# VH-VL binders against L-aspartate semialdehyde sulfurtransferase iron-sulfur subunit, part 10

Target 1, 131 residues: L-aspartate semialdehyde sulfurtransferase iron-sulfur subunit, of Methanocaldococcus jannaschii (q57563)
Amino acid sequence: MRKRVYYWTDSEHINKPVISDTILNTGVKINILKAKVEPQEAFLILELFGSKETIEKALNYLSKFGEVEEISKVIKRDLEKCVHCGCCITQCPINVIYMDEDYNVVFKEEDCVGCKNCLKACPFKAIEIFE
Key: E = the ipSAE of ESMFold2; O = the ipSAE of OpenDDE; V2 = 0.75 times the mean of E and O plus 0.25 times the DockQ between their complexes.

## First folded at step 5 (VH-VL)

Design a16 (from g5 with heavy chain G108S; framework fv_clesrovimab)
Fold by ESMFold2-Fast, scan of step 5:
Structure a16 (fold): chain C 131 residues (1-131), chain A 127 residues (1-127), chain B 107 residues (1-107)
Amino acid sequence: as target 1 above (131 residues)
Amino acid sequence: EVQLVESGGGLVRPGRSLRLSCTVSGFTFGDYAMSWVRQAPGKGLEWISFIDSKAYGGTTEYAASVKGRFTISRDDSKNIAYLQMNSLKTEDTAVYYCARDTFEYGSSYEITYFDYWGQGTTVTVSS
Amino acid sequence: DIQMTQSPSSLSASVGDRVTITCRTSQGISSYLAWYQQKPGKAPKLLIFDASSLESGVPSRFSGSGSGTVFTLTISSLQPEDFAAYYCQQYNSYPITFGQGTRLEIK
């Protein structure tokens, strides 16, 4: 079984072997799909492998040292509200938002994991999360 | 409302290939993982393959009995799931069901139980 | 693989009877178990999920219980349309496995 989650951790926990301890304490396997590390925080997209029971134990363990969020449903962009400013591009940890030749912001929605970073970055509130 | 329709079954000789299709309607196909489950004449149910949504990488899983011979795939633009069956054996004779996992995009796990099933398509492998 | 054993493999009962089918697993699966009904010539139909949750549209005479390694499907008052095969299925780990089935025959 497998589950993808967004994991947020702060500077207090950044130097702790949280992922290794999770694996050792639960038997789960973890793949890091994406990582964005800043001095005060880290954001990871994790893929956990194991039985459903093992994955649930692992998520409970991870939540002791950071925030775990499930991947939300697909995102959609309101083209009438979008002015193509590009603020969402730098906030996408998996790089599925880019500018085309005409300077229009393009979303590769089929590759999006729904992390909501771009929603908070949009000053025009043109992005919706369908939950 | 929700409907799954299998096609592509038939009579085929050992060693040959068939491709099954499962056309779905009544839900957002791209949000759901899909499985194939088969049933040999007079026998019970056997799960054979799984494909998750594209958002989770479109990962696939196979039962040991078909691994290396069968390939599951999906075309979200057409709302179709496929099962390519190569090197067919007499033991592959069964009714093949397409089934929808209750997993949807953003759910806790990629595979669960099956809330909707197609009516099945019969595959007979005989000389 | 997680082995799923149903008991009995077959049974005969009369309309109005209370019928119980048991599913035992070779390894603990928490509550990750579903029950299906399959009538002759038709696809399986989901009855119960998460060991005890009744699927929408399924008659209330069907109920499920159990956790870990022992699970039970109960039909409180058997109706003629209930003669069918019943299968349990675990979804705690790959590969997904089913019980061998229980055939319910109406006398």
Scores: ipSAE 0.338, ipTM 0.696, lowest interface PAE 2.8, mean pLDDT 84

Design a17 (from g5 with heavy chain G108D; framework fv_clesrovimab; at its last look DockQ between E and O 0.07; V2 from the best seeds 0.00; counts 0 for: pae E 18.7 > 2, placed apart)
Fold by ESMFold2, look of step 6:
Structure a17 (fold): chain C 131 residues (1-131), chain A 127 residues (1-127), chain B 107 residues (1-107)
Amino acid sequence: as target 1 above (131 residues)
Amino acid sequence: EVQLVESGGGLVRPGRSLRLSCTVSGFTFGDYAMSWVRQAPGKGLEWISFIDSKAYGGTTEYAASVKGRFTISRDDSKNIAYLQMNSLKTEDTAVYYCARDTFEYGSDYEITYFDYWGQGTTVTVSS
Amino acid sequence: DIQMTQSPSSLSASVGDRVTITCRTSQGISSYLAWYQQKPGKAPKLLIFDASSLESGVPSRFSGSGSGTVFTLTISSLQPEDFAAYYCQQYNSYPITFGQGTRLEIK
């Protein structure tokens, strides 16, 4: 199982090794997909791997030191509305969106972190969140 | 080694029932969704039913051609998926395959493609 | 329901040829498309998933492309074991549907 979450810490907990302690305490594997770390706060997009129970323990532990928002929705593109203009490519911070050799815009939707930048940028409203 | 083995096919008259079984091995059955797909003689493939893992609610889906007549189920303790086929019609004549939906650890995706298939069991509905 | 139409319905080719099979859908399915090979008397075998990703153990002469409503399967240099039926399948929404199939025959 994997889960992607937004995670915010504040100045009270910024100096703690919260991610390493979470891994050591629960056995969860964590991939950091995005980080913005400032002296008094941090924002991360985390990808957790493990059993459902391991991930739940990890999320509970993380929530003691910050705010957790789970990402469970799937971003999908309506290919009849998409004209392959490429406006969304530069809006993806983790490069899930690219142009292939035939100049078609391609989404690796399974790698998406749900930031919604591409959804806001699409002039044809071809991008949506799927339940 | 992933293995799926169908059984329970045979010749039956219209209006009767059959139960197909799909016995699986080589993977943790409870973690995977399973589907039944059929192929009428000389025809293409038709998906007919789906059952999710019980961890994701054990939900079922059916093609319109079989809904109300066929029931998919699973017994995870025995590693068996079942297809109960009631009120059989001649147009149900086909080879019936069980197929494993692709499993990706930690995925939230609700629909998949089929990475492993059984050998098929033949159901003939004729007078 | 999403209708899947394969073109051509049958095709004759020689060993070494490059062949292309097209799958068209009645509505957009993103990249949620798989290709299967079925040899006579056998169950289908997965070749391609996510429109263009090659399944493990499938020869590199097979490739897939396309998005939205038009998808292609290409065999770059046909081998004797490639003479089979080929099916596309969408997994964007229920009910799951397959194309009617393409029979690839020896010329």
Scores: ipSAE 0.000, ipTM 0.498, lowest interface PAE 18.7, mean pLDDT 82
Fold by ESMFold2-Fast, scan of step 5:
Structure a17 (fold): chain C 131 residues (1-131), chain A 127 residues (1-127), chain B 107 residues (1-107)
Amino acid sequence: as target 1 above (131 residues)
Amino acid sequence: EVQLVESGGGLVRPGRSLRLSCTVSGFTFGDYAMSWVRQAPGKGLEWISFIDSKAYGGTTEYAASVKGRFTISRDDSKNIAYLQMNSLKTEDTAVYYCARDTFEYGSDYEITYFDYWGQGTTVTVSS
Amino acid sequence: DIQMTQSPSSLSASVGDRVTITCRTSQGISSYLAWYQQKPGKAPKLLIFDASSLESGVPSRFSGSGSGTVFTLTISSLQPEDFAAYYCQQYNSYPITFGQGTRLEIK
């Protein structure tokens, strides 16, 4: 089985020990699909392989050192509510939200990992993620 | 609403090949993983193969009994899942069902129980 | 592979009876278990998923319970249309495996 998750943690914790310890303690296999590490924080897109029980144990272990969020690939923007303010752009860790040449906010939905950061950032509640 | 229709079954001799098709309607095919499950006459159910949606990686899995002989594939433009069966054995005689893997919007987790099944197509391997 | 064993393999019952079918797994599967009903000549139909969640459209007389390695499917008051084969299925790990089936027959 496999599961993709978004993982937020301190850069100290995402050092190789956390990932390796998770694998050693649970038997899960992990691919790092994306990583962005900065001095005070790190975020990763992880793909976990194993039995569902093993994956659950791995996610519980990872949650001791950071925050795990399930990836949602279904995102909808209500264009009647969106005023193109750009607040969501700064909250997208993988830079799939950008402003076009006409200053309209554009979502590259096919690359979205569903972390919900843009949903929480939108003051007009124009973004919905189906779960 | 949701329909899965298998075709391509028939009588075939050991060592030969056969390709099954599963044509679906009533849902967005490309968003769902699909499986093949078979049932030998008077016996129980045996899962044989799985293919994920391409958006979620297009991963395939096989039961040991068919690994290396069977290939699962899909054509999202035609709403068809395929099972290519090579080197058929008498033990492959069964009704073959196409089944839809359960999907939850926004989830990349594989959910491998089956909410819809086709009516099945019969494959008989006999000398 | 996770071996799934159902008990009994067959049973006879009368309309109105309470019927329980057990499924045992060779390894822990948490709650990743589904139950199916199959009538002769027809495809299986999903009844229960996640060990205890009732599929939409399935009568409330069907219920599931259990976790880990022991699971049960209960029919609280058997109806004529319930005479069928029943299968448990785990989805904790590949390969996906099914129980051998329980045949429910009219007494």
Scores: ipSAE 0.509, ipTM 0.784, lowest interface PAE 1.9, mean pLDDT 85
Fold by OpenDDE, look of step 6:
Structure a17 (fold): chain C 131 residues (1-131), chain A 127 residues (1-127), chain B 107 residues (1-107)
Amino acid sequence: as target 1 above (131 residues)
Amino acid sequence: EVQLVESGGGLVRPGRSLRLSCTVSGFTFGDYAMSWVRQAPGKGLEWISFIDSKAYGGTTEYAASVKGRFTISRDDSKNIAYLQMNSLKTEDTAVYYCARDTFEYGSDYEITYFDYWGQGTTVTVSS
Amino acid sequence: DIQMTQSPSSLSASVGDRVTITCRTSQGISSYLAWYQQKPGKAPKLLIFDASSLESGVPSRFSGSGSGTVFTLTISSLQPEDFAAYYCQQYNSYPITFGQGTRLEIK
C-alpha cells in the first residue's frame, strides 16, 4: 500500500539522516515528492510504500524526529466560482498558488498534493475535491 | 472496455491447493492495484487480499482469515493477477471475484473501493 | 477491524417506492464508504463512492449520504431492475470490510 504524508523537522534533527534511517529500520520505501530544506527547518512531502504495519512503523519512527501529517485528496479550482481574491495563496504549504501579472489566481494543479488548506480558506467555495 | 475474467476455480478437498487467475484487459494493468473478494454461498462479500501496483512497491495485504495460506501476486507482462490458495478449508468455499482499485498510479489513497469486478470463479472445498 | 452493520437485512417494497438502507460503522470512517448493488449470480456493481458521489452511469434515483459512523443509500423511486442485494463497504483502513448486505425484494 501507499501513503502520502507531510513531514516537518527542525534544526535539532535536520542534521540527522532520518529518511534513510526510517527506511533501514522499518523496511519501508520512501519517495520524496517535495523537499524544502532550510538551515533551521525542513519540509518534505513523502510517499511511503509498504504493508500497513510497515508504514505504521515508519510513521511512528518519523514522528520521533519531526511532525507527520497525512495528506488528503487532490483538489481542483472551479474557475466559475473563483473571484481571484487570493485567500488561498498564503495557505498553500508548497506555494503552488500565486497571482499573475493580471492579478488572477493561478493554480499549479499538477503540483497539488491535496492538503485542502486552500479549500478551507476559500470564502467562495471555489475549490473542490477532484475525482 | 475494462474486463476482468477469473479462472481456476473448481472442487478440491480440504488441505489441497488451488491457483486462481484474473485476466484483465481494457486498461493499463500495471498502474492499478487489485483485490480479491469472495462470497460464500448465500452470504455477503468478504475482502481477502490486496496487491498494489509495482510502481508503488507491489505491496500486499491479507484478511486474517486467509493470511499465511493465500498469496496474491501479479504478472504485469501478462495482465494477470493471481491468488495462490494453500491449505484450503471448507469455509473457503465461495465465489471468488477479482476487483480493480479505482485509483491509478499516483493516487494518494492506500485503500480504495472497487469500480470493476470480474464475474467470479467458484471454489468448492469439500471432503 | 471496522464492523459494518446494515439495516434492514431485508426489505420488501414496490415499484415507485422510496427506499432507504442504512449502514453503521463501529468507528468513524469519514466519508470512505462505497455502496454496491448485486443481482443474483452476478458480480457486485459500484453505485456510490465517498459516501455521496454517484458512480458514472448509475441512475440519479440512487443517492448516498452520511459521514462518520452512519450512512444511507436512498432509491427515490424503485424500478423493476433495482430489486437486488446491496452492500456498503469501508475503505478507511485495513482490513477492508463490507456490511452483511440488504436484500431488496419485490412486495
Scores: ipSAE 0.019, ipTM 0.625, lowest interface PAE 6.6, mean pLDDT 89
ESMFold2 (binder alone), look of step 6: mean pLDDT 91; pTM 0.933

Design a20 (from g5 with heavy chain T112D; framework fv_clesrovimab; at its last look DockQ between E and O 0.10; V2 from the best seeds 0.00; counts 0 for: pae E 15.6 > 2, placed apart)
Fold by ESMFold2-Fast, scan of step 5:
Structure a20 (fold): chain C 131 residues (1-131), chain A 127 residues (1-127), chain B 107 residues (1-107)
Amino acid sequence: as target 1 above (131 residues)
Amino acid sequence: EVQLVESGGGLVRPGRSLRLSCTVSGFTFGDYAMSWVRQAPGKGLEWISFIDSKAYGGTTEYAASVKGRFTISRDDSKNIAYLQMNSLKTEDTAVYYCARDTFEYGSGYEIDYFDYWGQGTTVTVSS
Amino acid sequence: DIQMTQSPSSLSASVGDRVTITCRTSQGISSYLAWYQQKPGKAPKLLIFDASSLESGVPSRFSGSGSGTVFTLTISSLQPEDFAAYYCQQYNSYPITFGQGTRLEIK
């Protein structure tokens, strides 16, 4: 089985070999699909392979050294419901939602990791995320 | 109303090919992974193949018994899933069901259990 | 492959009986198990998922329990429409596997 997650590591653990330790301690296999590393924080998109039980053990281990969020790759925005209020912009941890010069909210859907933060932020329920 | 309708079954000789179709309605086909499950006469259920939604890469998986002989595919514009069966053996005789994998918001896994099934199409491989 | 063994393979019961079917797995699967009902000549129907969650529209007399390697499906107060075959299915790892089935027959 496989599962994709968004992983944020905190400043305390950024220098530790978290990925290799997770593999050694659980037997899971990990592929790094995307990485963005900054001095105080690292953002990764991980794909884990194994039985579901093994993957869940790996996610539990990773959570000791950072934050794990489930990923959905399908985002749908109902343009009839969207009033371009911008409430979703500040809730996107990877800045793929922004306001253009005409004050219209724009999604870079190809860069979306499906973390659902914008879904909860939309007061008009214009955003639906599916796997 | 969710419906899955299989077609394409029949009587074929060993070594020949057959293509099964599963036409769906009542849901957004492209958002769901699909599987084929077969049942030999008087026997239990055997999972055969899986195809993921295109949003997660459209990956495929096969049971060892059919790997290299069967190919699963999908046409989201027509709401049809296919099972191309090559090099058929007498052991492939069964009722073939297409089944919808559960769509769980936030799960991230490609396969779970099957919430809807078609009525099945019979494939008999005999000379 | 994860081997799924159901017991009993068949049983006879009367309307109103409490019936329990057991599914044992050759290795741990956490709670990644579903139960299906299949009536003669028809497709399987989902009853229980995640070992104990009741599928919408399924009568409350059906319940599931267990984790790891031992799981049970219980039907309290059996009804005439419940005479069917029952299958467990694991979805912890590939390949997806089913139990051999339990045939529930009227006495």
Scores: ipSAE 0.637, ipTM 0.842, lowest interface PAE 1.1, mean pLDDT 85
Fold by OpenDDE, look of step 6:
Structure a20 (fold): chain C 131 residues (1-131), chain A 127 residues (1-127), chain B 107 residues (1-107)
Amino acid sequence: as target 1 above (131 residues)
Amino acid sequence: EVQLVESGGGLVRPGRSLRLSCTVSGFTFGDYAMSWVRQAPGKGLEWISFIDSKAYGGTTEYAASVKGRFTISRDDSKNIAYLQMNSLKTEDTAVYYCARDTFEYGSGYEIDYFDYWGQGTTVTVSS
Amino acid sequence: DIQMTQSPSSLSASVGDRVTITCRTSQGISSYLAWYQQKPGKAPKLLIFDASSLESGVPSRFSGSGSGTVFTLTISSLQPEDFAAYYCQQYNSYPITFGQGTRLEIK
């Protein structure tokens, strides 16, 4: 089976080969769908392949070196708070936020994976994540 | 209405190549993973290949029986999934179905059961 | 690879009969099992997913049960349109595998 998760790591663990160690210690296969690596932190979208048991072991292992979060799909944009600044666009790992011809920010909410990058990037707090 | 339509099947000799197409409609193609499943005459179903959504990396997977010979791909602008079949063998003779995979976004699991199927295209490999 | 074994390979029954098809797996797959119906010359149709969840539009006379390594598909009262081939399929791990199929024929 395949499971997708969000994975965050901080400066304490960013220099550790956590992904490869997870693979070697559990037998899981991991596809890195998206990676944002900064000097002090990293955000990854991981796709895990294996049995349920193998995946669970892998998730437990990953959790020792970072934060694992389940994918939550629901995002809502407050149109009254949004000023269409576009700060959220560059933070979307799957490009479901874009500017239209009128320079309005458009969200394909149905395609959102709920990574919360846009929420964190919004200076007007116009984005909320729901489960 | 969701529709999947396979095409490109035919009669070929061993060692030759053939490309199958799966044209889809009725849903946002780019959001879904797609699979190919084949069925030899009078036999059961055999999964042979998978391709994920490009939004999620476009990962591909193959059965051992076709790995290294077949290549799955997709053109989201045309709503088409492809199966490039090289070095065809007689045992590749089958009806080839394209199928839509399922994904549960809330849990983050891709669930590889198939809710929609095409009607299939026949590939016959014979000398 | 996970081997899928269906039983029986074929059976004959009459309209109104209760029919049960079994699918056994070579290793535990939790509830990651689907059932399909296939009529001659047609594509497979999804009936059951997650071992026991009924797909939308499928008659309630179809039901699935089981977990781990033994699964069953049951038709409570066989209808004329139910005579077909049936396949189980696991999606616990790659490669995805199907049972060899069960042919349900009219007696």
Scores: ipSAE 0.028, ipTM 0.686, lowest interface PAE 3.2, mean pLDDT 90
Fold by ESMFold2, look of step 6:
Structure a20 (fold): chain C 131 residues (1-131), chain A 127 residues (1-127), chain B 107 residues (1-107)
Amino acid sequence: as target 1 above (131 residues)
Amino acid sequence: EVQLVESGGGLVRPGRSLRLSCTVSGFTFGDYAMSWVRQAPGKGLEWISFIDSKAYGGTTEYAASVKGRFTISRDDSKNIAYLQMNSLKTEDTAVYYCARDTFEYGSGYEIDYFDYWGQGTTVTVSS
Amino acid sequence: DIQMTQSPSSLSASVGDRVTITCRTSQGISSYLAWYQQKPGKAPKLLIFDASSLESGVPSRFSGSGSGTVFTLTISSLQPEDFAAYYCQQYNSYPITFGQGTRLEIK
């Protein structure tokens, strides 16, 4: 099995080897799909590989040192509700939302990892989750 | 306890149809993809069909040997996966297993391995 | 399609022996390789996934290694319950394919 998650950690835990300790304590394999590391916080998109039991142990361990949010695959934009306001652009941590030369908001739904941040930012509720 | 139980096998003449059922328990069936794998007498394992969870579109895949003749489906409310087998041939004689794909949040289009298998049901196609 | 070739096709061994089974693939499959054990008249049982990760409840005498195109299942000290057929399976791409099997018999 594999599972993708967002992982946030703060300055209290950023200097700890949380990823390596998780691997050593659980046996999970971890791939880092994206990392944004700053002096006071880190944001990661992690891909975990293992049995269901191993992945659950790893997620539990990671949650002790930061916040874990599982990534949903099924997220879509309703083009009839979207008015191209752009509120969602800054909320996408992997930059799949942008504005083209005609000032239309473009949402690369096929590249989306399902973090749902853009859903919270859309005042017209044009972004929906299907699970 | 995770359980998968196949049923519906039997002896049938070539050209006829059978429907196999896989009844599951001990897990949330709707979260998992399922496959059928068969094993001819004295032979190895052959994957034949896959159906994804409905959360990921319920897409299906088939091995070339059965495509167009077999149809996989699922009823999540009853915890049953089905294999409709039409136009049966003698080379379809095998033990048929249903197998659970591994559980994957957010990635239901990806291929995986099978962590739980049923006991198998025997299909014999002979004249 | 990705062809999977196991060697040997069969072997005889004694309790306590170390056994190695090899699975070769016709194309690179990274680490997307599983190993199964099948006793006569029974369903396959998952042993190893992701080439080297041991499934929960599987004895530690089983281990897997390899990546790319060559993979190995090792049983470090055979027990009476280990005499069975063993299959490798790739899950890199459709169609899913299995090795032809390795039959491990008691001497």
Scores: ipSAE 0.000, ipTM 0.527, lowest interface PAE 15.6, mean pLDDT 82
ESMFold2 (binder alone), look of step 6: mean pLDDT 91; pTM 0.937

Design a22 (from g5 with heavy chain E104T; framework fv_clesrovimab)
Fold by ESMFold2-Fast, scan of step 5:
Structure a22 (fold): chain C 131 residues (1-131), chain A 127 residues (1-127), chain B 107 residues (1-107)
Amino acid sequence: as target 1 above (131 residues)
Amino acid sequence: EVQLVESGGGLVRPGRSLRLSCTVSGFTFGDYAMSWVRQAPGKGLEWISFIDSKAYGGTTEYAASVKGRFTISRDDSKNIAYLQMNSLKTEDTAVYYCARDTFTYGSGYEITYFDYWGQGTTVTVSS
Amino acid sequence: DIQMTQSPSSLSASVGDRVTITCRTSQGISSYLAWYQQKPGKAPKLLIFDASSLESGVPSRFSGSGSGTVFTLTISSLQPEDFAAYYCQQYNSYPITFGQGTRLEIK
């Protein structure tokens, strides 16, 4: 089985080998699909492999050193609320939001992993994430 | 109304190929993983293959009995899942069902249990 | 592979009876188990998921219980339309596996 999650680690735990400890303690396998590491925090998009039971044990272990959120599948942008300010562009850890030649913000939705960073970044609350 | 309709079954000689199709309606096909499950005459259910949605990488899995011979694929623009069956054997004789892998918002798993099934298409492999 | 063993393989019962079917797994699967009903010539129909959650539209006389390696499907008061085959299915790991089935027959 396979499960994708967003992982935010506490600043106090950035120096810990949390990913390798999780693998060694649970037997789960982990791919890091995206990493954004800053002095205050780290954001990771993780893909975990194993039985569902093993993955749940791994998620429980990871939650001791940071926050785990399950991936929402679909992003919906309300074009009536969006003023194309671009604040979401820099907050996308996988760079699927960009500005076209008319200065309109464009989402490449098919490549979106649903991590909510753009939702929290939007000052006009124009972005919703579903499933 | 959710509906899955299989087609492409028939009588075929050992060593030949068949391609099964599963046309779906009533839901956003691209959001769901799909599986094929077969049932030999008078026998129980056997899961044979799975394909994930594009959002989770479009990955595939196969039962050992069909690995290397069968290929699952999907065309999201047409709402069709396919099962390409090569090098057919007499033991592949079965009714083939396509089934929708259900998911719960926030679960994040690519496969769970099957909430909707097609009516099945019969494949008979005999000499 | 996770082996799924149902007991009994068949049973005869009368309308109004309480019927219990057991599913045993060769290794722990937590609560990742579903139950299906299949009538002759028809596709399977989901009854229960996550070991004990009743699927929408399924009559309340059906219930599931268990976790780990032992699971039970119960029909509290058998109706004529309940004579069918029943299958358990695990979704803890690949490959997905089903029990061999239990055939419920009119006595």
Scores: ipSAE 0.126, ipTM 0.675, lowest interface PAE 5.6, mean pLDDT 84

Design a32 (from g5 with light chain S93D; framework fv_clesrovimab)
Fold by ESMFold2-Fast, scan of step 5:
Order: structure tokens, then sequence, then C-alpha cells
Structure a32 (fold): chain C 131 residues (1-131), chain A 127 residues (1-127), chain B 107 residues (1-107)
């Protein structure tokens, strides 16, 4: 099973190896889809892999050192506004946006983490996040 | 009233293909994940395939026994889930049920348990 | 794969009896377990989910308990309509697996 979460650390815990400790203590696998580190805080988008039990144990462990929120956002593209320019492709940190053989921009929405980088990158404002 | 109705079963020779359909009504189909579960004559239940809601990702999963031969898909505009069965074997003889996952999209997990089941459609693979 | 073993595989009982069916898993699954009833020629019907939660419309004589690797389904006072097959199912990890089933027959 897999689950994507938004995670941010308390200022008290910013120097701890939280991700590594979580993996070692629970057996979960973690992919870091996005990281934003500031002097007093860190924000991460994490993808956790394992059984539901393992993922829940990992989320419980992570919550001791920060805040966890489930990502349930779905990206929508307005095809009337999209001109298939490709500016969003390079801004996706997890590479779920690509061009097909006809040079149309395709979103693999099932793999989207809701980070909004493509929304900011689109000069035609064709991308919306459903929450 | 929630209803799931399977169709497309029948007698097929080994090596052939068959496509099952599951037409649903009484709920917003696009919000739910769907599975196929089969039961060989006189045997227990075997989960074979899953497809998530498009809103949550549209991911698919397969039991090892059918991976590479069966393909699950859905058409949310028609409220139909499909199971394309290729290279059928005698071991695929079973009643095939479509079933609805209980949690609507956004639960954060790929599969759950099944609150509603269709009546089943019989697939017999023999010469 | 998570292996699910039910015991007994079959049992005979009389109306009014208390019946208990056990499901054991090859690894821990927390409470990610459901129980189903299946009558001959019919589709399975959900009875219990999350190990102990009773599905809406299911009679209160049915109850579930357990966590981790051992789970039980209990029917407190058997009724004629309860003679059926019963299956446990885990949803902790892929692939989804079911127990082999328990056939409950009239004594």
Amino acid sequence: as target 1 above (131 residues)
Amino acid sequence: EVQLVESGGGLVRPGRSLRLSCTVSGFTFGDYAMSWVRQAPGKGLEWISFIDSKAYGGTTEYAASVKGRFTISRDDSKNIAYLQMNSLKTEDTAVYYCARDTFEYGSGYEITYFDYWGQGTTVTVSS
Amino acid sequence: DIQMTQSPSSLSASVGDRVTITCRTSQGISSYLAWYQQKPGKAPKLLIFDASSLESGVPSRFSGSGSGTVFTLTISSLQPEDFAAYYCQQYNDYPITFGQGTRLEIK
C-alpha cells in the first residue's frame, strides 16, 4: 500500500534524523517527493510504502517530531486554457507531467502530490487543485 | 438502492479471451474503487484485481495468478467496470463477482473491504 | 502473501447455539479484517469490518473481535437463516487474501 502526506517539523526537532529513524524503527519505505528547508522549519512531501499497519506506525512516529497531514488533492487541467506549451513539465518534482507522441501535455494525475509547482508555472492559468 | 450487475460470462475454450462488465447504479461510481473477486466451483474466495477511483489515482493491482493476462479498467461516464481476460486457462473457471470498496476517494489507501457485491457471472474454461 | 487460516473448516450446530469461528493470520494485520457471509448460489454479504464494527443492517447477534493475528466471529444465538459459509478477509497489504471459509451446517 502507499500513502502521501505533507510533513513539517517542529523547530525543536529540525536537527533530528527523523526520516531515517522512522524507516529503521518501522520498516516503512519513504520517498521524499519535495523538500523545503528554512532556518527554523522543514516542509516535506512524503510518500510512504508498506502495509497499512506499517504506514500507520510510521505516521505515528513522524507525528512525535512534527505535523502530518494526508494529501487528498486532485489536480485538474482546463483544456480550453491549456496550449500544451510544456512549461509545467520541468516544474513537476515527481515527473508526472509529460508530452505524448502528438506533443500534447499529459498529466498522470494518479501520481500527483498536490505541490502546486505546475500551477505556478502555467502562464495560461490552466491548472487547478481540487481539495 | 445500490446495484452491481455483472455480464459477459460464458463457456470459453482455453487460450481464448473474454471481457466481463459490471454495470453499477445507486451511487456516484467515480468516487469508489472497484475489485473483482472470483470463486472456483466448491472453493473459497480469491481476490484478483482492483482499480482505484480516477479522482484518487486510478491505480490498478492484480493477483499473481492473473497478472499479465487480465486487465481491469473503468468507464466512469457509463458507470461500468471491466475485466478483460486473455489467455484463459482451465484454472480460471469460476464465478466472477465485482465488488465495491467501502471508502470513497481520499482515504489514502489503495484497497479496503467490500460492502456491495454483484450477483456474479459464471466463466467456464473447457474444451 | 498474508495467509489466512480459518478454524474450524466446517461445523454443525443447532438453532439457538453460540457459534465461534476463528481466523488466524501469518503476520500482524492490526484491525484490517472483515467477515463475510455467503449463502449457496448467492454473493457474499459483509457482516463485520475493522475486526469488530458491525455493518449496517446486520443483526446484533453477530460480533467480531481480535487484533493482530487472531480474530473471531461470534453468533450469539444461531438462527435458521445463519446456516451459510463464512469468510475472513485481510486488507492490510497486497494481495488481498481471504480465509478458506467455514461451512456452518444444521446438526
Scores: ipSAE 0.459, ipTM 0.764, lowest interface PAE 2.2, mean pLDDT 84

